# Miniprotein binders against Mucin-6 (MUC6): the designs that were tried, part 67

Target 1, 185 residues: Mucin-6 (MUC6), of Homo sapiens (Human) (q6w4x9r395to579)
Amino acid sequence: GHCSLEGGSFVTTFDARPYRFHGTCTYILLQSPQLPEDGALMAVYDKSGVSHSETSLVAVVYLSRQDKIVISQDEVVTNNGEAKWLPYKTRNITVFRQTSTHLQMATSFGLELVVQLRPIFQAYVTVGPQFRGQTRGLCGNFNGDTTDDFTTSMGIAEGTASLFVDSWRAGNCPAALERETDPCS
Short names: E, the ipSAE of ESMFold2; O, the ipSAE of OpenDDE; V2, 0.75 times the mean of E and O plus 0.25 times the DockQ between their complexes.

## First folded at step 12 (miniprotein)

Design kv3 (from kv2 with L64A I71A)
Fold by ESMFold2-Fast, scan of step 12:
Structure kv3 (fold): chain B 185 residues (1-185), chain A 83 residues (1-83)
Amino acid sequence: as target 1 above (185 residues)
Amino acid sequence: DLREEFIKQVEEAIRELERLLKELEEKLGKDHPLVQEVKEIVEWVKQFLERAKQLNDPTKAEEAAERAEYALELLQEALREAG
């Protein structure tokens, strides 16, 4: 399955449902039992540019019990707060420059991230078939049905993107929700 | 009737949501961004309830109840942060 974060604030879910949103927070892109050590993929959005309504992707974060890998639009890669030279390799994760404008994070557990650095910061998430029906977050639930792609952190299927997106806020934003387990999981 | 019980549950939840939203407005002011976000959620629950009533579908009534519970939790969190 493929999920994309393009053009600043456009998202296409694993079930190919496109949507737009506006927000200036850290959001959960992907959580799954298939990710080791309570792993999660997150996206950081901020207001930038001349329009008050404009928001854009500024960083992608992979967080687990042992690692906090941040890839920012400034082309800096850090793990646990320390800057890393590429290629950067851990036991299960390798971050490397795929092209002059793209970085790739490859993993041993079926997750791949490609980040476009220029001309616009964008991200592309690929997951293996073992993730089917076992994903949560902005990228959707990957169950082959687009009607429930806006499933919130509370397990509720929404008809609109705004509440779906708000439910996946993380971090210290004023409206950030503490993570809640899906009642069905 | 399961449908009617879920609808009553949602109507009661909406009354509680309106009460809590008023308290949040009194603490932060009606123009505060958090108040406006929660107000949109409350209005969305109200709109979904009306749709559920028209569709005569007990699963839609159950979905409305789940959404009302979600809104209550968010508003309770907002009040904790405000207070």
Scores: ipSAE 0.000, ipTM 0.105, lowest interface PAE 18.6, mean pLDDT 70

Design kv4 (from kv2 with W44Y F48W)
Fold by ESMFold2-Fast, scan of step 12:
Structure kv4 (fold): chain B 185 residues (1-185), chain A 83 residues (1-83)
Amino acid sequence: as target 1 above (185 residues)
Amino acid sequence: DLREEFIKQVEEAIRELERLLKELEEKLGKDHPLVQEVKEIVEYVKQWLERAKQLNDPTKAEELAERAEYILELLQEALREAG
């Protein structure tokens, strides 16, 4: 299955459902029992340009009990807060420069991440068939049905992206629906 | 036919991306990494167009059109800043 984070704030789920959101937080992109040591892939979004409603992807994070690998739009790769020279290898994860503009994180457990650095920071997530029906987060549940792709962290299927995205926030960021905007939320 | 209108928007975005690709090839050369990236983006957006043609849902077609327009804007901004 493939999930993409493109154009700054657009997401296409593993079941190929596209959506956009306006959020400035760290979000759970992928959680699964197939990821070792309570692993999770997360996406960091921040304000983009002058517009109040415009947000973009600024970093991707892989977090487990052993590692906190951060790949940021400024081309810095860190693990547990320390900058790493590429190629960077752990027992199960290798981060390397695939092309002059793309970094790849390859794993031994069926997860692959490709990050485009230029001209636009974007991420592409590939998971093996063992992940089918066993994923949670912004990339959806990978069950072959797009009608429940907006399943919240509480297990409830929503018809709109706003509640879905807000349910996958990490940390104490304001909910998107609680922000003051020109139109009523 | 709202679906047809959104498909048209994606086609127009592809034409603009192809124009930008040609301009970059003339300025930087066809083998330049940035030119290769834009070429890959054009091919990817063409894949979205084929997907949109197969969708029986105008809301999904609208979302794809918005994505194509947004990528075009971000790419133009990034390329302007780069040089």
Scores: ipSAE 0.000, ipTM 0.130, lowest interface PAE 16.7, mean pLDDT 68

Design kv7 (from kv6 with L71A I78A)
Fold by ESMFold2-Fast, scan of step 12:
Structure kv7 (fold): chain B 185 residues (1-185), chain A 83 residues (1-83)
Amino acid sequence: as target 1 above (185 residues)
Amino acid sequence: DLREEFIKQVEEAIRELERLLKELEEKLGKDHEIVQWVKQFVERVKQLFEEAKRTNDPTLLAEAANKAEEALERLQYALREAG
């Protein structure tokens, strides 16, 4: 299955349902029991240029009990807060430069991530057939039925993207913290 | 031979994507948000295909073919939604 985050704020689910994303937070992109060590893929969105009503992807995060791998639009890769030189390899994950403009995270557990760094930061998620019907998050449930792709974190199918997206927020939002500490924003 | 046949197959896929994109543009208007979104995928397929031909790279050609398949699915979905 393929899920994509493109054009700053557009998402296509594993069941090929397109929608537009508006928000400034870290969101759960993919959760599955197929991911080892309670792994999850997350997407970080922030304000897009001069337009405060638009948001864009600024980083992708793979988080597990052992690893916090962050790939940012600044072309920096970190694990557990430490910058890593590419190619970066762990037992199950390899991050490398696929082309001059693309990084790839390959895994042993059926997840692949490709990020386009230039001219626009974009992400492409590929999962193997073992993930079918076993995914949750912004990429949908991968069950072959688009009618329930907007299933919230509480298990409720929504007709609109906004309630669906808000339900998959992960922790505190950087935009909310900035507003609290910087009244000039 | 097989490589030239594969190039031809990707070229034909791109022509079909361009035909469907034009159909979607006629239904919704070229400035419509969905049109701009799907156009991005068509442009990426074309970019990968031209790069593959310039560098004579079979892996980029395979990637162009895979992206063409994804773009086709998205265009078909967008056309269904457009009604």
Scores: ipSAE 0.000, ipTM 0.125, lowest interface PAE 19.0, mean pLDDT 71

Design m1 (from ug4 with L45I V48I)
Fold by ESMFold2-Fast, scan of step 12:
Structure m1 (fold): chain B 185 residues (1-185), chain A 83 residues (1-83)
Amino acid sequence: as target 1 above (185 residues)
Amino acid sequence: SMKRIRVYIEVEGDPEKILEAAEKIEEIAKELGVEVFVFVREDGITTIILVEGDEEKVKEFVERVREILKELGAKVEVEEEEL
């Protein structure tokens, strides 16, 4: 299955349901029992620099009991708060430059992430067939039915994106996770 | 340099009720300069509060959050990892 985060704030779920949202925090993209050590893939959204009425993807986070891998729009990769040179390899995860404009996070557990750095920061999530019907988060439930793709963290199927997105909020956009650009500092 | 730790707090109780406290929990994290995530586990039942930062500040965060969760009648289990 494939899930995409494109054009700032557009999402297409694993079951190919498109939607848009206007969130400015960290959100769970993907939770699954297939992810080891309580792993979760998360997306960080902030206000766009061009228009404050829109939001944009600024970082992708893979969080587990052992690792917090952050890939930011500034092309910085950190794990547990420490900057890493690419290629960066752990036991089960490798982050490397796939092309001049793309980074890839490859895993041993059936999750692949490709991040487009330029011209617009975007993310593409690929999961193996073992994830079918076993995903939760903004990328949907991967069960082949788009009518329940807006299932909240509490297991309730919503008809609209707003309550769905809010239920997957995972933090108050802490400054340490985001690279805040202050034009006066 | 201060020792940095990560603490996983597993909270058993009504996740909807526990998530209502998320704003207050995040305010405490901001005061102490620690990084926090609050989310429901894939089982849909257990709420996870994950915090990391300087050991002294993380330990203070955990004690303050534990008191909030106790008032909510939630059962709490804590696991610490050195970063």
Scores: ipSAE 0.586, ipTM 0.814, lowest interface PAE 1.6, mean pLDDT 82
Fold by OpenDDE base, second read of step 13:
Structure m1 (fold): chain B 185 residues (1-185), chain A 83 residues (1-83)
Amino acid sequence: as target 1 above (185 residues)
Amino acid sequence: SMKRIRVYIEVEGDPEKILEAAEKIEEIAKELGVEVFVFVREDGITTIILVEGDEEKVKEFVERVREILKELGAKVEVEEEEL
């Protein structure tokens, strides 16, 4: 399964459902029983301009009971809040520079993350087949059905991206705005 | 308008051998005008090639790269996403 966060406000789910939203919060991208230690992948969005439609991805966060890794445009921060030189390795997670503009977070448990730092901060999430039907968050449920990807944190299927996205907020933030557009547009 | 697609090529084999072919793969990508990213998974035996671009060009890329990888004895799986 492949989930992408592109163009600042575009998301494509594991089931290949594209949608767009504008929000300034931290959202759960991926939760799954397949992630060890109650792990979760999160996305941090912030304002990139003056209008409500000017929002962009600014960081991705992997958080578990054992690890906290924050990948932003400028640095990688780990559990102790310190910026780390790459490559950085824990027991089951490795963060390293793939190219001059791309970082990779590799794991031993079937999660891969590629982050494009420039010119646009973008993220690409890959999960193994063992995650099928066992994911939740903005990346969807990876069950091959695009029609139920907007399932909220409470297990309710929503018709709009805004309500879906809001349900996956990790903090107290303003409501997300919806604009349905093709990620290629 | 031309259809744009994304293709994930999962390659099971010796990553070192795949990386040796990386230069050639990049040249093909450049020739065809597609964007390509290559990375090795933590398992140490799986390499992923991400390619994006116009459908026809990406398909040609996949075919050419598949042949290269086949010669290396690698197993190749391809997953396509419409953009």
Scores: ipSAE 0.019, ipTM 0.199, lowest interface PAE 7.8, mean pLDDT 86

Design m10 (from ug4 with F39Y L50F; at its last look DockQ between E and O 0.90; V2 from the best seeds 0.00; counts 0 for: pae E 1.6 > 1.5)
Fold by OpenDDE base, second read of step 13:
Structure m10 (fold): chain B 185 residues (1-185), chain A 83 residues (1-83)
Amino acid sequence: as target 1 above (185 residues)
Amino acid sequence: SMKRIRVYIEVEGDPEKILEAAEKIEEIAKELGVEVFVYVREDGLTTVIFVEGDEEKVKEFVERVREILKELGAKVEVEEEEL
C-alpha cells in the first residue's frame, strides 16, 4: 500500500483515494496493530501563507512507547528530543539520506517512509501486505474499497474530508478545510 | 542542567469525553512549556497522552491532568522514562 502527502495539502490513501484539506495541526496518518510498541505515524501541518488555504506539511513524526522520531523541513531528525546525525539507527528503525533531497525511514516491520525535503516538503508511506485491512488514519484502511476510507477515529464513516481529517487530530486544532481535488489534476 | 523526561499516559474511559478535555490539556501543556500529543489508540478505547519536557514541568503537567481525568472517571496508567 502506498499513501502520499503531496503539494502541501493533497493526500492519496492506501486505496488510492485522493483528497485535499487545509489544516494546521498534527494528524494521525497511520495506526495499526502491525506497528510495534503501539506505534503511530503522524503528520504535522502548519501555515505556509496568509490565507487559510495556504497550509503545508512541515514534519512527519513516528511515535511509539519506545521511540519518537521527527523528520522536519529543516532536515533535522530527532529522537527523544535530541537532534541526530544521519544515518541514525534505533532498535528496528533506520533513518538515512536517500538522495540529496530525500530522507528515508526504513523499518524491520514493513513500514517505509520517504520524505522529500525540497523543493516541497512531501511524504510517501509504504506498508507491506500484512497491513491490509489493518490500518487507520488519514491514509485510510487499506482494504481495497475507496468508499470507506473516510472512517473516523471512532469508526464512523464520514462523507466529507474535513470531518474525517478532524477526527484524526492529535491535539486541539482548528477545523480542516475541505476541497475535494485530484492531486494529479 | 534540567533533567528531561518522557511520560506516556494511558487513559481508559470514554474517548470522546477525554478528547473533549484535550483543549484544557493542551492549554496546560502550553502554559508549562511541554510537548504533548493526545490521541486515541488503534483499539478505539484507550486514549494516549504523550508528554515530554523538563522533569519539573512534566511532573506538574501530569498532576494537573490526573485531576482532570479523575473528574471524568477515567482509569489512568502512567509510564515515565528519563531521557
Scores: ipSAE 0.610, ipTM 0.846, lowest interface PAE 0.8, mean pLDDT 91
Fold by ESMFold2-Fast, scan of step 12:
Structure m10 (fold): chain B 185 residues (1-185), chain A 83 residues (1-83)
Amino acid sequence: as target 1 above (185 residues)
Amino acid sequence: SMKRIRVYIEVEGDPEKILEAAEKIEEIAKELGVEVFVYVREDGLTTVIFVEGDEEKVKEFVERVREILKELGAKVEVEEEEL
């Protein structure tokens, strides 16, 4: 299956349901029992200055009990807070430059991530068939039915994208990037 | 100390009640300058709190959060790792 994060806050789920949301925090893209060590793929959204959208993707995070791999729009790759030279290899994960404008994270467990760095930071998630019906998060449940793609972290199917997205929030955004600039503050 | 640590907190209890405290937990993280993730695991039952930063700030975060979770009747398991 394929899920895409494009142009501001546009998402197309594994079941091909398109939607848009507003958000300035970290959100769960993909959770699954197929990801080792309680792994989760996450997206960081912040206030947009590049597109006419209010918010845009600024980083993608793969978080597990062993790893916290962050791929930033600034072209910095870190694991557990340490900057890594590419290609970066672990036992199960390789991060490398696919083209001058794209990075790829390949895994041994059926997850693949391609990140476009320029001109706009965007992400493309591919999962193998073992993930079918076993995914949760902003990329949907990959069960072949788009009507329940807005299933919350508590397992409730919502009719609106806003309630769905809020349920997959995973952390705070920096205060300075969340607020409008006040010249006198 | 300016040593950085990571703490992984597994919280067993009502995820809905625990997530109602997420905003307060996130405010504490912002106040202390630590990075935090708060989310429900794939089982839909266990809430995870993952925090990173300067050792003294992370330890203060953990103690303040532990008191909040205790009041909610949650069962907490904490694992610390040096970065």
Scores: ipSAE 0.593, ipTM 0.820, lowest interface PAE 1.7, mean pLDDT 82
Fold by ESMFold2, look of step 14:
Structure m10 (fold): chain B 185 residues (1-185), chain A 83 residues (1-83)
Amino acid sequence: as target 1 above (185 residues)
Amino acid sequence: SMKRIRVYIEVEGDPEKILEAAEKIEEIAKELGVEVFVYVREDGLTTVIFVEGDEEKVKEFVERVREILKELGAKVEVEEEEL
C-alpha cells in the first residue's frame, strides 16, 4: 500500500484516491494496530505562500510510547527532542539518507516512510500487506475501495475532503473560523 | 522546575464532545507553554491528550483539563513518564 503527500497539499490514499485540502494543523496520517506501542504517523502542514489557501507539508512525526521522531523541512531529524546524526537506529526503526534529496525511515513492522527534502518537501508512505483493512487517517482505510476512504475519526464516511481532513486534526490549529473561510477545499 | 515530563491522558466518553473541547485544551497548553496533541485513538472510542513540557506546568495542565473533562462526564486515566 502507497500513500503520498505532494506539493499543493495533495494526498493520494492507500486505495489511490486523490484529494487536496488547505489546512495548517498537525493531522493523523496513519493509525493501525500493526504499529507497535500505540504508534501513529502524523503530518504537519503550514502556510506556504502569501494567501491563506496555500499550505504545504513541513514535517512528518512518528509518535509511539517509545519514540517521537520528527523529520522536518529544515532537514533536522530529532527523536524525543534531541537532534540525531544519520544514520540513526533504534531496535525497530532506522532513519538514513537515501539520496542527497531524500531521507528514509525503515521499520521492522512493515512501515516505510520516504521524505523528499528538495525541491519540495513531500512524503511517501508504504505499508505491507498486513495493514490491509487496518488503517485509519488521511491515508485512508486501505480496503481496496476508494468510495469510503473519507472515513472520519468517528467512523463516518464523508463526501468532502474538508470534513474528512478536519476530523483527523491533532493540534497546532488556527481558530476554527479562519479554517472555514478558506475558499479552496 | 527544569525537569521535563510527558503525560498521556486517556479519556473514555463521547469523542465528539471531547474534541469540541480541544480548542480550550490547546489554549491552556499555549498559556502554560506545554506541547499538546489531542486525537482519537485507533479504537475510535478513546481520546488521547498527549502533553509534554516542564513538570510544574504539565501538572497544572493536567489538573485544569481534568476539570473540563469531568464536566463533560468523561472517565480518565492518566499515565506519566519522565523524559
Scores: ipSAE 0.580, ipTM 0.809, lowest interface PAE 1.6, mean pLDDT 84
ESMFold2 (binder alone), look of step 14: mean pLDDT 81; pTM 0.793
OpenDDE base, look of step 14: ipSAE 0.572; ipTM 0.836

Design m11 (from ug4 with R6Y Y8F)
Fold by ESMFold2-Fast, scan of step 12:
Structure m11 (fold): chain B 185 residues (1-185), chain A 83 residues (1-83)
Amino acid sequence: as target 1 above (185 residues)
Amino acid sequence: SMKRIYVFIEVEGDPEKILEAAEKIEEIAKELGVEVFVFVREDGLTTVILVEGDEEKVKEFVERVREILKELGAKVEVEEEEL
């Protein structure tokens, strides 16, 4: 399954449901029992530098009990607040430069993240078939049915993206955004 | 007030040539008062031009951009959504 965060404000779920995202917070993209050590993938959004009426992706975060890996639009990669040179490898995760404009986070547990750095910061999430029906968050539930892709953190299927998105807020905004996009402060 | 829309323009062609046109595309967007983003998808083959603004101005932008992309030999697919 494939989930994308593109054009600063647009999301396509694992079940291929597109929607527009507006917000200035950290949001849960993906939680799953298939992720080791209570792992979660999160997206950080802030006001767009091009348009004040829009918000844009500024960082992607992988959080587990062992790691807090932050990949920011400024090409800074940190783990647990400490800046890392690429390629960076942990036991189950490798972050490396895939092309001059793309970073990749490869894992041993069926999750892959590709981040485009230029011309606009955006993210692509790929999960293996073991994640089918086992995901929750902004990327949807990966069950093959788009009608319940707006399932909130409380398990309620919503008709609108705004209530769905708000339910997956992970931080106290805007303080959480500054801390997560900053290299070791 | 005028209706606002956004348009995804998906472009199959040489991404380097399309991105070289991005500066001109951004100038057109500024002239028309629409917001634009240009990016290449993970496949490295598809470029997306995302434009948002007043419906009449966005439609004018799309037609002007189509002429540029046609000159580059690109295949263009357009998806329109209301804001």
Scores: ipSAE 0.000, ipTM 0.168, lowest interface PAE 14.8, mean pLDDT 75

Design m12 (from ug4 with E35T E52Y)
Fold by ESMFold2-Fast, scan of step 12:
Structure m12 (fold): chain B 185 residues (1-185), chain A 83 residues (1-83)
Amino acid sequence: as target 1 above (185 residues)
Amino acid sequence: SMKRIRVYIEVEGDPEKILEAAEKIEEIAKELGVTVFVFVREDGLTTVILVYGDEEKVKEFVERVREILKELGAKVEVEEEEL
């Protein structure tokens, strides 16, 4: 399955339902029992442009009991707050430069992330067939039915994207996350 | 230059009531300059509070959050790891 975060604030779920939202903190993109050690993929959004109602993706986070991998729009990759040279390898995860404008995070557990750095920071999430019907978060539930793609963190199907998105908020405004990667800024 | 730690807090209780406290928890994190994530685990029953930062500030955060969670009647398990 494929989920995309494009054009600053647009999301297309694993079941191909497109929507837009306006948010300024960290949101859960993907939770699944298929992710090891309570793993979750998250997206950080902040205000963009002159309009305060417009937001854009500024970082993607893979969080587990062992790892906090952050890929930022400034092309910095950190794990547990420490900057890493690419290619960066752990036991189950490799982060590397796929092209001059794209970074990739490959995993042994069926999750793949491609991040476009330029001209616009965007993310593309791919999951293997073992994730079918076993995903939660902004990328939807991957069950082949778009009518329940707005299922909240508490299991309630909502009719609007705003209530759905708010339920998947995980905290951390972008300023706090930036301080984690660069304490001097 | 300061020692940094991660604390993983598992909270058993009503997720709705715990998430209502999330803004207060995030405000404490902002005051102390630590990074926090608050979310419901894939089981739909357990709320996770994960905090990263300087050891002294993270420990202060954990103590203040424990007080909030006690008022909500929540059961708490804590794991600390040095980064």
Scores: ipSAE 0.295, ipTM 0.702, lowest interface PAE 3.5, mean pLDDT 78

Design m13 (from ug4 with R4E E52W)
Fold by ESMFold2-Fast, scan of step 12:
Structure m13 (fold): chain B 185 residues (1-185), chain A 83 residues (1-83)
Amino acid sequence: as target 1 above (185 residues)
Amino acid sequence: SMKEIRVYIEVEGDPEKILEAAEKIEEIAKELGVEVFVFVREDGLTTVILVWGDEEKVKEFVERVREILKELGAKVEVEEEEL
C-alpha cells in the first residue's frame, strides 16, 4: 500500500481515500505493531507561504525509542538533533539522496518513505503487505475499506476529516498561526 | 557539559482524559526547555509521553507531569535512557 502527502495540504490514504489536511502541528501519519521499538512516522505542518489561511508539510519525522530522524523541507536530515551527512545509516534505516530533488528513507521492516524536496515539499509512504489491517494515523487503517479511513486515535470512525486529523495530533503546535484565526485571543 | 537524556513515559488510564492534559504538559515542556511528544500508542489504550533534554530539566518535567497524571487517576511507568 501507498499513502501520499501532496500539494501542501492533500492526503491520500493507504486505501486510496483522498482528503484535504489543514493543520499546524505534528501529526501521526502511521503507527503499527509492525514498526519496531514503538516506531511512528509523523508529519509536521505549518503555515503555507502561498496563503496564511493554508498549511503545508514542512518536515517528516520517524520516531522510535532509539531514533528521532527528521527530514526537513530545508534539505536538512537530523537524528536525535544532530545533522547527518547522506547517505546516513542506522541498524534498520538508511536515508539517502534518490535524485537531485528526492530523498529516500529505506527500512528493514517494510516501511519506505520518499520525500520530494523541490519545487514543493511532499512525501510518499509505502508499506509492505504485512501492514495490511495494522496501520493507524493520517494514512488510514489499510483494511481495504475506505469508509473507516477516518478512524481517530480513540478508535472512532468519523465522517469528516477535521475531527480525524485533530485526533492524531502529537504536539508542538505553533501558537502564532492559531492566533491568526482568532485575533481577540 | 550537561548530560542529555530521553525519558519514555507510559501512561495507563483513559486516553481521552489524559490527552486533555496534553496542552498543560506541553506548556511545562516549553517552560523547562525540553522537547515533548504526547500521543496514544498503536494499542489505542496506552498514552505515551516522550521527552528529551538536559537531565535536570527532564527529571523536573517528569515529576511535574506525574502530579498532573495522578490527579487524573492515571498510572505512570517511566523508562530513562542516556543519550
Scores: ipSAE 0.337, ipTM 0.710, lowest interface PAE 3.3, mean pLDDT 80

Design m14 (from ug4 with E42P)
Fold by ESMFold2-Fast, scan of step 12:
Structure m14 (fold): chain B 185 residues (1-185), chain A 83 residues (1-83)
Amino acid sequence: as target 1 above (185 residues)
Amino acid sequence: SMKRIRVYIEVEGDPEKILEAAEKIEEIAKELGVEVFVFVRPDGLTTVILVEGDEEKVKEFVERVREILKELGAKVEVEEEEL
């Protein structure tokens, strides 16, 4: 299966359902019992500019009990907060420069990540067939049915992307503007 | 010496109640300048709070979060790792 994060704010799930992303938090892209040591792949979205910027992907994180590998739009790769020279290898994960504009994270457990650094930061997630029906997160459930791709972290299938996306937030969220505190609206 | 640590907090309890506290937990992390992740494991039963940063700030975060979790009646296991 293949999931993509493109054009700053577009996502296509493993079952090929496209949607637009508008959040500015860290979100779970992929969570699965097939990932070792409580592993999860996450995406960090933030504003790209000052006053007119839309939300955009700024980093991808692979988090497990042993590793926090961060690949950021500024072309820095860290593990557990320490900057790493490429190629960087652990027992099961290798991060390397695939081309002048692309980094790749290859794993021994059926997950592959390619990030485009320039001209726009984008991510491409590939998973092996062992992940079929075993995924959760923004990339969908990989069960061959697009109608339930907006399944929340609590197992509820939503008709729209907004509640689905919000259910997969995993931290680092700025407080939303308080629309409900304006009684004159 | 200033060292960075990671604390992994496993919380067994009602995930809905624990996730309702996530915004408050994240605000504490922002106040203290530590990084936090809050998510439910694929089993749907265990919530993970993973925090990392400067040792003194992470320890303060853990103390404040323990108070919140105790009020929720949650069972908590904590593991610390040096970075």
Scores: ipSAE 0.422, ipTM 0.755, lowest interface PAE 2.6, mean pLDDT 79

Design m16 (from ug4 with V34D E35G)
Fold by ESMFold2-Fast, scan of step 12:
Structure m16 (fold): chain B 185 residues (1-185), chain A 83 residues (1-83)
Amino acid sequence: as target 1 above (185 residues)
Amino acid sequence: SMKRIRVYIEVEGDPEKILEAAEKIEEIAKELGDGVFVFVREDGLTTVILVEGDEEKVKEFVERVREILKELGAKVEVEEEEL
């Protein structure tokens, strides 16, 4: 299945349900028993200066018991708050520069993330068939039925995106995502 | 009550030149205001520009973008869908 975060504030779920939202914090994008070590993929949104979008994607986070990998719109990749040179490899995850404008996070467990860094920060999530009916979060439940794609963190199917999105808010925004360091001239 | 359309613009060309053009394309979207929604996606050797909104504004956007991309020597394909 494929889930996309595009144009600052547009999301298309694994079951191909499009929606738009206006949020300014960290949200759970994908949570699944298929992810090792209580892994979750999260998306960070902030206010946008663009008139056609109130909020924009500014970072994507993969969080597990051992790792907090952050890919920022500033082209900085960190793990557990420390900046990493690419390619960066852990036991099950490799982050590398696919093109001059794209980073890829490849995993051994059926999850792939491609991030467009420029001209606009966007993310594309691909999951293998083992994730079918096993996903929760902003990307939906991947069960082949779009009528329950807005299932909240409490298991309630909503008819509108706003309550759905609010239910998937993470409690805290990581400090590394709030701080940008300009290179010294 | 305004007729809305979606236009898909597929672009093949120099990625660095298209990246520079994407900033100018966003500026055009800002000028046309809240009736237009636009986003840009790179997919391998192609760049996709999707624009949705009021028919008159979207058509103006497409014409202006097409001129910019032709100046870059890019190959451009356009597909329109009524919403």
Scores: ipSAE 0.000, ipTM 0.145, lowest interface PAE 15.3, mean pLDDT 71

